# VH-VL binders against q0atu2, part 331

Target 1, 119 residues: q0atu2
Amino acid sequence: MLDKKARIRTSREYRNVFEKGKRLSGRFLIIYYVENALDNNRFGFITNKKIGMAVIRNRIKRQLRAIVREYQGQVKNKHDIVLVARAGIGKSSFEGMEKDYIAIMKKAGLFARNANKID
Key: E = the ipSAE of ESMFold2; O = the ipSAE of OpenDDE; V2 = 0.75 times the mean of E and O plus 0.25 times the DockQ between their complexes.

## First folded at step 16 (VH-VL)

Design ui8 (framework fv_recibokibart; at its last look DockQ between E and O 0.91; V2 from the best seeds 0.82)
Fold by OpenDDE, look of step 16:
Structure ui8 (fold): chain C 119 residues (1-119), chain A 121 residues (1-121), chain B 108 residues (1-108)
Amino acid sequence: as target 1 above (119 residues)
Amino acid sequence: QVQLVQSGAEVKKPGASVKVSCKASGYTFTSYYMHWAKQAPGQGLEWIGEINPKSGGDNYNQKFQGRVTMTRDTSISTAYMELSRLRSDDTAVYYCARDKFYWEELYFDYWGQGTLVTVSS
Amino acid sequence: QIVLTQSPGTLSLSPGERATLSCRASESVYSEYLHWYQQKPGQAPRLWIYGASSRATGIPDRFSGSGSGTDFTLTISRLEPEDFATYYCQQYGDTPLTFGQGTKLEIK
């Protein structure tokens, strides 16, 4: 999964992203993102009980982490990004989640320009 | 009581710019996102974009990208929307509206009274 | 983008009658992200129903919202004179946010 240094871990760090950043709503995800002063990107994940039981929420988090890891090298540097899982994400396929992630990250302009960029 | 009070009507020529203001009161300005919407005469509503009043972070509808700029002055709890390179089809009533800062309830619970912008030669 | 199509464009009814307004989405929208607004001439829109079926504060119980997937409905059980206005549906399920073109409810 993601390295510790690539994770948003504290409530303070999350709050900072929400308050100082901007947001973008996708079909299955809302992302909050802000530039950081680090040499790496950090990702946070939020799931609500409305999505389902703990086992479902944990599955979703694992899937989102896998997606984020897959495209980590393509994300613009020095950003804190929080992914909020929206209602209905539990009914989506992994490919659907991935597609939504790509779409929302593109809309946010967070993908770096490279030959491996997926549309 | 929550209020969003917008600036008065504007008349502009094609190619000009217009800046509409929205002053918030009755709540913490920086605790809600501010949105802007366009309503052409006799038509429906179009979402223009949103801004985080606390940080200034903005997100625009791609349709308006390159022509719209949203800003805010927290000292006076006022949001601004500037539209440049005006054309006739920009003639519309423009509204500001707020929604919650977080993701729990995302809808526009309060609206400004609207600002008519007329673009004519 | 998600396109919301409302029907009918105009609905002419008398006070006391039942009104049914439809909002169809080009793709599925979760009920949590479908809202309705009321607008009267010369006034700003006003939140009316949120989350497909929840009445906003101060909205009479004669108003109800229902639906899921691509089909949503706003129902007024017994029309009052003050209910004649234009109603818009709106989705918050994807960016850009979009509105329906509106249904004008006018007095017959």
Scores: ipSAE 0.798, ipTM 0.930, lowest interface PAE 0.7, mean pLDDT 94
Fold by ESMFold2, look of step 16:
Structure ui8 (fold): chain C 119 residues (1-119), chain A 121 residues (1-121), chain B 108 residues (1-108)
Amino acid sequence: as target 1 above (119 residues)
Amino acid sequence: QVQLVQSGAEVKKPGASVKVSCKASGYTFTSYYMHWAKQAPGQGLEWIGEINPKSGGDNYNQKFQGRVTMTRDTSISTAYMELSRLRSDDTAVYYCARDKFYWEELYFDYWGQGTLVTVSS
Amino acid sequence: QIVLTQSPGTLSLSPGERATLSCRASESVYSEYLHWYQQKPGQAPRLWIYGASSRATGIPDRFSGSGSGTDFTLTISRLEPEDFATYYCQQYGDTPLTFGQGTKLEIK
């Protein structure tokens, strides 16, 4: 789990990312992201209701948090980033989610260094 | 009625730039992403990129990266796509199309009428 | 990037006939991210089928979409004169967004 400092917590903080940032679509994820005025990154997680039941959505959310935690040291600082799990993510593996996260973060230019654990 | 109205046809020489406009009406302009697509004569459609009209944040198809710039003017609900260093194979109809801000049911529900850009010596 | 290949390139049929248009993806696309657009000469594309199988507002029920994974189909059960157009599939499953090259449905 990410510490409280690195979490997007309020509806206003989420809305700020959606409204003030930009986005990029991947196979299992969409990221919305914007620069912040902090000295750190913050991450938010949304699981689409179409993914499945709450137990499944909560499992996906925990898997995404684990992926983000693994790579958080390589993310360019001062960004708020919301990961949205797309409807098809329930059919993916942990490794599939991780590969998609790496790919989408590279396409977004958000990695400060090469974070290539799977590739 | 949602409507996207694009600027008129343009004729350009190789090496020039073109800026196409797309004026939105019938909805809140800053609440939907705007996309641009290219259709060369007798060809299919090719996605160019998108812009968040509220923030100006953009992402481009890598094929067009470095030659395309998307902007907007929220005071007149208008999106722009500028393509530089024009080549003959940039001759095409260019469309704007809108898309939801959020992640569910993402598709292009409304399109502009298209703008023909002709690049010839 | 995900390449969408439509077949046939051109389909020549008469009004009243059944049309079957194919879209094959180079990689799996979740069905909710596969869409179809209709385009008539001199006009902009129009959303026709979204999420592989859902008809856009006002689209006649003679149009149906199906498929999953890499294989998707648009079917027109009985062709009307207004149905002769080019149909494009499009994926929103990965960036860059891509379109198929189109199937031109023309009158025999």
Scores: ipSAE 0.789, ipTM 0.908, lowest interface PAE 1.0, mean pLDDT 92
ESMFold2 (binder alone), look of step 16: mean pLDDT 93; pTM 0.946

Design ui9 (framework fv_recibokibart; at its last look DockQ between E and O 0.92; V2 from the best seeds 0.77)
Fold by ESMFold2, look of step 16:
Structure ui9 (fold): chain C 119 residues (1-119), chain A 121 residues (1-121), chain B 108 residues (1-108)
Amino acid sequence: as target 1 above (119 residues)
Amino acid sequence: QVQLVQSGAEVKKPGASVKVSCKASGYTFTSYYMHWAKQAPGQGLEWIGEINPKSGGDNYNQKFQGRVTMTRDTSISTAYMELSRLRSDDTAVYYCARDKFYWEELYMDVWGQGTLVTVSS
Amino acid sequence: QIVLTQSPGTLSLSPGERATLSCRASESVESEYLHWYQQKPGQAPRLWIYGASSRATGIPDRFSGSGSGTDFTLTISRLEPEDFATYYCQQYGDTPLTFGQGTKLEIK
């Protein structure tokens, strides 16, 4: 689980990312991201009822959190990043979500080049 | 009414740069993303990129990366797209189009009238 | 990137006839992210159908969209003279956003 310091917690913090950052769409995810004034990264997760029932949404959030934790050390520091689940994510595999996350984070330039190598 | 009005036609030589403007009216400029698209004569549409006009944050189609710069001036509700090192295949009509900030119902609902850029020796 | 292939390239029909325009994606696209635009010569594109099947404001009900996955269609049940134009499909399912090459619907 992500530490409390690494979590986007309030509606105002989420709105700041959406309004003051930029975005990138992938097949299963959209990320919104912005530099923050902290010494750490923070992550937020959004699923809505259109994605599916609560059990499905909870599974997706757990899988996304696991993916974020796995690659957290490769993320450029001082960013607030919100992952938004898109329609169709409920039909994806964990591998599919992971591949999409890697792709959109690379496109966004959010992986540090030499911190940890990623494919 | 919501409207996007673009700058007039441009004629440029190869190697030059062009900066197209897109002035928004009838809505809160900083609450919508702005896209730019290219349409070469007799051809289809190609997405160039987008900008968040509130932050200036942008993302470009990799095909245009390194030659395109998107900016804005929020005080006059105007977005800009600059394309550098022009070549003959950059001859096209360039469109701006707006899109919502949020992930639901993302589509380009209002388009500018287009700006013809001609690159000719 | 996702390639959208429209067919036919040109469709020649008379007013009153039914038109069917096809858009095929190289990868699956959720219907919510597949859109159609109409464009007449010298004019900007106009949003026509969004989310595969929803008509934009003011679009006549003779236009309908359908499809899912990789196969999408735009149907015009009874052509009016003003319907002759070029139609583009567009996907927002992945970055970069892409358009089909267009289907020109022209008067026979």
Scores: ipSAE 0.690, ipTM 0.887, lowest interface PAE 1.5, mean pLDDT 91
Fold by OpenDDE, look of step 16:
Structure ui9 (fold): chain C 119 residues (1-119), chain A 121 residues (1-121), chain B 108 residues (1-108)
Amino acid sequence: as target 1 above (119 residues)
Amino acid sequence: QVQLVQSGAEVKKPGASVKVSCKASGYTFTSYYMHWAKQAPGQGLEWIGEINPKSGGDNYNQKFQGRVTMTRDTSISTAYMELSRLRSDDTAVYYCARDKFYWEELYMDVWGQGTLVTVSS
Amino acid sequence: QIVLTQSPGTLSLSPGERATLSCRASESVESEYLHWYQQKPGQAPRLWIYGASSRATGIPDRFSGSGSGTDFTLTISRLEPEDFATYYCQQYGDTPLTFGQGTKLEIK
């Protein structure tokens, strides 16, 4: 699980990212991102009922958190990033989600081109 | 009524730059993303990029990356697209189109009337 | 990028006839992210169908959209003279956004 300080928690924090940030649409994810004034990155996650039942949505969130944690050290510092799960993500494999995350983060310039798993 | 009004036709020489404007009215300018699209004569539509009018945050098609700059002036509810290092194949009608902020409804529901940009020697 | 291929390129029909326009995606697109626009000569595109099957405001019920995965269809049950135009499909399933090359619906 992500560190508590690495999570976006409040509606105000989410709103700030949506309003003041950029967005980029991937196949399974839309990311909203903005620079913050902190010494760490924060991540938020959004799922909706179109993805599936609560059990599915929670699974997706767990998987996305795992992916984000895996690549956390490779993300540019001082950013608030919200991951919005798009329709169809529930049908994707974990590897598919990971691939999409890497691709979209690279497109956003938040990832190094040679981003790999951190062992 | 919701409306997007674009600037007039432009004639430019190769290597020059063009800046097209898109003025919004009838709605809150900063509550919708603004897209830009290109349509060459007799051809289809091509997506150039989008901008968040509230923050200025932008996202460009890689095809245009390095030559396109999207900006906005919130005081007059106007978005701008500047294309530099113009070449003949940049000749096209350029459209602005609004998109809702929400990720649930990602489509372009209102379009400007278009701006013809002609690039010729 | 996702490539959208529309067929046919040109469709010649008479008023009163049924029109079927196809849009095929190079990879699967969720229906929520597939849209149709209508464009007449000298005019800007207009949103026509969104989310594959939802009519935009003011669009007559003779227009319908369907499809999923890689195959989508726009159907006009009974053509009216004002329906003759070019129709474009568009996907918001991935960046960059892309359009089909269009189907021109012309009077026979």
Scores: ipSAE 0.760, ipTM 0.921, lowest interface PAE 0.8, mean pLDDT 94
ESMFold2 (binder alone), look of step 16: mean pLDDT 92; pTM 0.945

Design vg1 (framework fv_recibokibart; at its last look DockQ between E and O 0.83; V2 from the best seeds 0.85)
Fold by OpenDDE, look of step 16:
Structure vg1 (fold): chain C 119 residues (1-119), chain A 121 residues (1-121), chain B 108 residues (1-108)
Amino acid sequence: as target 1 above (119 residues)
Amino acid sequence: QVQLVQSGAEVKKPGASVKVSCKASGYEFTDYYMHWAKQAPGQGLEWIGEINPDWGDDNYNQKFQGRVTMTRDTSISTAYMELSRLRSDDTAVYYCARAKYYWGFDAFDIWGQGTLVTVSS
Amino acid sequence: QIVLTQSPGTLSLSPGERATLSCRASQSVSSKYLYWYQQKPGQAPRLWIYEASSRATGIPDRFSGSGSGTDFTLTISRLEPEDFATYYCQQYESSPYTFGQGTKLEIK
């Protein structure tokens, strides 16, 4: 689980990201990201019913948390980042989702180009 | 029809705890933050806290910090607010209210009917 | 926290008159995050104005919201009997999302 300090927790914090943040779309994920005034990154997640049934959504949520946690140390600091799960993500593999996350984060300039999975 | 239905009135002793429920219907429960507000008799509204029903992240007014706990059960689209170590000044009507948090505006556009909590010796 | 101060505390007017309700913030609040609610005795509050100047669904056009920065106003051009209630302003600029203490609009 992501530390509480590493999560977007309030509705106003989400609002800020959506209003002021940049948007990039991947195959399975859309990210909204904006600089924050903190020394750490915070992550938020949007998993709407378009993704699928509750069982699917819960799986996706677990997977998204796992991915974000694994690569957390490779993300440039001082950002609020919201991940929006796209329709079809429920049919993706974990590896596919992970690949999409890495690609979109790199495109956003939030990852170093040489960012790799940490074993 | 979109609505929030709260649990019934409660009478508690000082030091006890109360847990108020708020059942949502007519909309996707996880698409809105659930907020709670307090209104003492003849007084104004006071914001207590909010919870993300999808992820369970909560944020409380510091005034209630340490005594309030907000939870939710997504399977039944129900939010809960528990207030512990009750005192007389906790006597109030408590409201739940929803607010969007990603698209639209953040107003409390739907309210529960309120739950009266009376704390008396 | 942002403190919202409403004035007057009580406003006594007659039907047909113009009502002006003030909400002052202790610090600047974006118009996007200023809201008004109406509450009648024994009822839950109801969203009335959102984003400082937009009427919620079903709200008559005799109601108007305005203001920016630290000063916001709710105006009722011609009071109707059903308009007599308590009105609260609320800010969503920052947590905690505070309310004003309310203005009670009563019939003279």
Scores: ipSAE 0.904, ipTM 0.952, lowest interface PAE 0.5, mean pLDDT 95
Fold by ESMFold2, look of step 16:
Order: sequence, then structure tokens, then C-alpha cells
Structure vg1 (fold): chain C 119 residues (1-119), chain A 121 residues (1-121), chain B 108 residues (1-108)
Amino acid sequence: as target 1 above (119 residues)
Amino acid sequence: QVQLVQSGAEVKKPGASVKVSCKASGYEFTDYYMHWAKQAPGQGLEWIGEINPDWGDDNYNQKFQGRVTMTRDTSISTAYMELSRLRSDDTAVYYCARAKYYWGFDAFDIWGQGTLVTVSS
Amino acid sequence: QIVLTQSPGTLSLSPGERATLSCRASQSVSSKYLYWYQQKPGQAPRLWIYEASSRATGIPDRFSGSGSGTDFTLTISRLEPEDFATYYCQQYESSPYTFGQGTKLEIK
């Protein structure tokens, strides 16, 4: 469960990430990220109907929350990060989505040094 | 056409609660935060709060904290605003309005028609 | 919280005249997040000017918005009968997303 403090909660905060942030694309996810003025990270999610029907969308939402929660302690602080689910994400496995997340977060330089991949 | 259609006028007693609905049509409901505003008779607009329609994250004007609850039902593309412990100065027209929070940053480009809530002794 | 103060509260003018409506913010507001709305009696507000100076679709070119920082202006170069309404500015810079108290533009 992501704590309220670790969530992007307002529409203006989302817009700031898209306006000012860097973008990096993976196989199933796109991240937008920008430094914030806080001592912590905040995460946001875009999971529109293009990713699939309600059952698929709800599964993807649960899985993304779980992945972000598992790795949030290894993310460098002071960032607002929005995960955008790509249209093909509905065909992904949990493990595929997780590996994609790890790869794009490492490429963005958002993980702490020597963060390890899970298998 | 994109539309926001609100529930009808309500008359309430002080201390009661009211729940106003706002049904969206003609666009993807989860692409837009839903905002709510109050306009007392003959007065200006006052922002009440916002809700992320997909994930449910809310954010309220401090003036309304503790009395307002915003919810939504994505299966029927409908947002709700509930105001509790009603007082006479809650008599107003209540509007819903949408704002995109990614891709295409339009302002409050579409508004509901308004719902008159009357709180009478 | 950013307070928007509009002046004048009421502006009484005749068709054909020039109108100038002021919106002053208590803190700096990016022009990207300053908006104007028109509202007629019994109707919902309508987006009129976005990003301080851009007209919404279908808004006549006699309307112009300007300003930056803390001082913003809506100008109507030559009033038409349909322009008599109440105008609100709004900031979307930070929550709470406040409105000005409005300027009522009424026919003299």
C-alpha cells in the first residue's frame, strides 16, 4: 500500500511532472520524472482505458502498485515520478512488468547505486 | 459531445447531508480530474476540491475539510460530492468541472449545469 | 493560498466602449495557469481565456488577455451586447485553485 505521502494527489502536481519532467520509455511503461522540493518521493499512475477492459485494467493497477511499493525504498529521494501504462501492458506478465520497471528506473538513474534485479 | 450532467435541486435541513452527482459523457472519464465549486446566491465561485477519477486520490480546500467527501463510480462515469453537517451558508449552486491532468492541459473547459442545494431552517 | 483580487467589482459601460478588467494575485502565478471565465445569470461558467492570453475556441478577437507575475488584465476593445456578464479569473498554479471574486460588467 503506498502511503498518502508517497502519492501524487493533485492534478497540478501531475501537470508539473508532464510539463517539467524527463521522459523515458520501456516496453510496457513510460516514466516521467522530475525533482521535487520535498524530502520524499511521490508516485503517480496513468492507466487509461486503452490498456484494456475493466478486469485487465484492475489487474494492471494492482500489479503496478505492488511493484512500486516493493522498490520504493531503493528510489533516490526528492522525485515526483509518474508511471504511464502503455497500450500493450495488458499482455504482460507480472515478472515482465517488474523487469521493465527496474530497467527504466536504472536507466533514468533513479535507483540507489548497486540496486539489484530480482529473478 | 462532451457533457457533465448533475443531479437535481435539493432542499435540506441544517445538520443533514447532501450528495450531488455529476455524470460524464462523450469523453474518457478517467482522463480528467473532477473538480467541484460552490457559488452562493449572488456570490462568486469557490473551489471545493478535486478527485482523481481513476485512482480516487482527493484533495480538498481546507475550508471544507472534515465535511466534504468526493467519490466516483467509473462503471457509470459518475463523480459525487457529499457535504455533511449542512448549515444555512451552504445554500448554493454546486458545479462539477473537469480538468485534464496529462496530455492537453485544458483548464476547466467543461462544467456541469449546477445543482442548487437549499438549507433551510 | 493564492488570493486573486479582481477590480472593479462592478463596471457599468455602454455598448461600443472599451472595458478593462483587472486580476491581481497575492503571489506570482505562471501565465500558463491563469484563466478567465465568463458567466451569465442562470448559466454555468464558460472558459474564455486560457494561459493568461489565449482565447478559447470561438471567442471573438475583441477579447484580449495580458499580464504576468501578479498583475493580469482582460480587455474588451469594443463592447457588444452579449459581452455583459460576470468575469472571473482563476489560478491553477497551486491548490487550492482559487477564483477571483468576479467583475460584473453591466450595461449602463
Scores: ipSAE 0.823, ipTM 0.910, lowest interface PAE 0.8, mean pLDDT 91
ESMFold2 (binder alone), look of step 16: mean pLDDT 93; pTM 0.947

Design vg2 (framework fv_recibokibart; at its last look DockQ between E and O 0.85; V2 from the best seeds 0.81)
Fold by ESMFold2, look of step 16:
Structure vg2 (fold): chain C 119 residues (1-119), chain A 121 residues (1-121), chain B 108 residues (1-108)
Amino acid sequence: as target 1 above (119 residues)
Amino acid sequence: QVQLVQSGAEVKKPGASVKVSCKASGYEFTDYYMHWAKQAPGQGLEWIGEINPDWGDDNYNQKFQGRVTMTRDTSISTAYMELSRLRSDDTAVYYCARAKYYWSFDAFDIWGQGTLVTVSS
Amino acid sequence: QIVLTQSPGTLSLSPGERATLSCRASQSVSNKYLYWYQQKPGQAPRLWIYEASSRATGIPDRFSGSGSGTDFTLTISRLEPEDFATYYCQQYESSPYTFGQGTKLEIK
């Protein structure tokens, strides 16, 4: 769903975010984020088998990408951002995940000041 | 026990494609990028590319871009490397190797046994 | 991309001697992302030294890695018969994750 340019694609890029990035925890998600040297943002995702069986994990993966895609235009540029799904995310609703994402992105100061935001 | 087991040797004609498999066991498949490397007879190692095991994002050495495709099937913990439009200098042993991409700092700590691909008329 | 140049290409020595294998990078490589592998004929490579200087599990203490930046070294203080193999350095600093061309350590 996300353009190749907006994806963290390499193992080294993931490691850079974990080595140099800041972390912020929500109810269902943890984000790690760091400034990059590009003109755009890149997003990465870590989901593990603890969140559920394949059907549930695939649902969560689709929903997380949809949420990120929906709000990507409101995110301040020049950041690499990795979303880590917490074990309890499999029991969340789409709306619950979305609310959690908005809250942690606002706390991180990653939304542009004039962008539309919801609580 | 942690291991990577690759598919058997292949003999191919120029212009064909080959698909090598690499089955992981003894660890969480989605915690490690899968990498592939080439070793021509009597030569050193050349990195081909990597694939994210969970999300499928790939990244290839530009030398192989356009001819290589890496895929995986998480339900059977198996990664695949397909090389197309084979030529005689593609004759080599192809290895898979894993590398953790978060929290851990090891790279290529476990390798498959290698798959010999021979390209001949 | 980062090119790794190993020297010498072949090193012929006897058991009991000291071996010094060089790996030079075209750009700086963090020690964290410089690795060494041992490979014997007919076998897959094995991780030998990680993070430039740390021995992998079970690797004898006669092996040591050192260096930083663009200049890295693998030293074997007193060669044993089982040490004769080809050694590769590898960088995991940036894609493409390149290997050196190898140093073949052979018995004289």
Scores: ipSAE 0.687, ipTM 0.870, lowest interface PAE 1.4, mean pLDDT 90
Fold by OpenDDE, look of step 16:
Structure vg2 (fold): chain C 119 residues (1-119), chain A 121 residues (1-121), chain B 108 residues (1-108)
Amino acid sequence: as target 1 above (119 residues)
Amino acid sequence: QVQLVQSGAEVKKPGASVKVSCKASGYEFTDYYMHWAKQAPGQGLEWIGEINPDWGDDNYNQKFQGRVTMTRDTSISTAYMELSRLRSDDTAVYYCARAKYYWSFDAFDIWGQGTLVTVSS
Amino acid sequence: QIVLTQSPGTLSLSPGERATLSCRASQSVSNKYLYWYQQKPGQAPRLWIYEASSRATGIPDRFSGSGSGTDFTLTISRLEPEDFATYYCQQYESSPYTFGQGTKLEIK
């Protein structure tokens, strides 16, 4: 689980990201990201009913947390980032999800170009 | 129909705890933050805290920090607010209210009917 | 925290009159995060104005919200009997989200 400091926790923080952030779409994820005034990154997640039943959503939530946690150290600092799960994510593999996350974060300029999947 | 239905009135002794429930229906429970507000008799509204029903992240008014705990059960679309170490000035009507936090934004557009909590010796 | 101060505390008017309710913030609040609620005795509050100047669904056009920065106003152009209630302003600018102490609009 992500540390509390690394999570977007309040509704106002989410609203700030959606209102002021940039949006990029991947295959399975959409990210909204904006600079924050902190020294650390915070992550938020949107997993609505479009991605599937509760069992699927719970799995996806666990996987997204794992991915974000794993690659947290490779993300440029001082950003609030919200991950929105797309409808097709329920049928994706974990590896596919990771790949999509890395790709979209690179596209956003939040990952270094040499950032790769960690074995 | 969208609605929030809260649990019934409570009478507690000082030092006790109370847990109020708020059941949501007519909408996707996890798509809205659940907020709680306090209204003492004849007084205004006071914000207690909020919880993300999807992820469980909570944020409390510092005034209530250490005594309030917000939880949720997504399987039954129910939010809970527990207030411990009750004192007389905790006597109030407590409301739950939902608020959008993504795509479109509103404040507290739907409220529960309120739960009266009476704290007396 | 942002403190919202409403004035007057009580406003006594007659049906047909114009009502002006003030909400002053201790610091600047974006219009996007200023809200008004109506509450009648024994009832839960009801969202009335959102984003400082937009009427919630079903709210008559005699109600209008205005203002910016630290000063916001709720105006009722011509009071109807059902308008007599307590009105609260609320800010969503920053946590803790706070309410004004309310203005009670009563029949003169």
Scores: ipSAE 0.911, ipTM 0.956, lowest interface PAE 0.5, mean pLDDT 95
ESMFold2 (binder alone), look of step 16: mean pLDDT 92; pTM 0.941

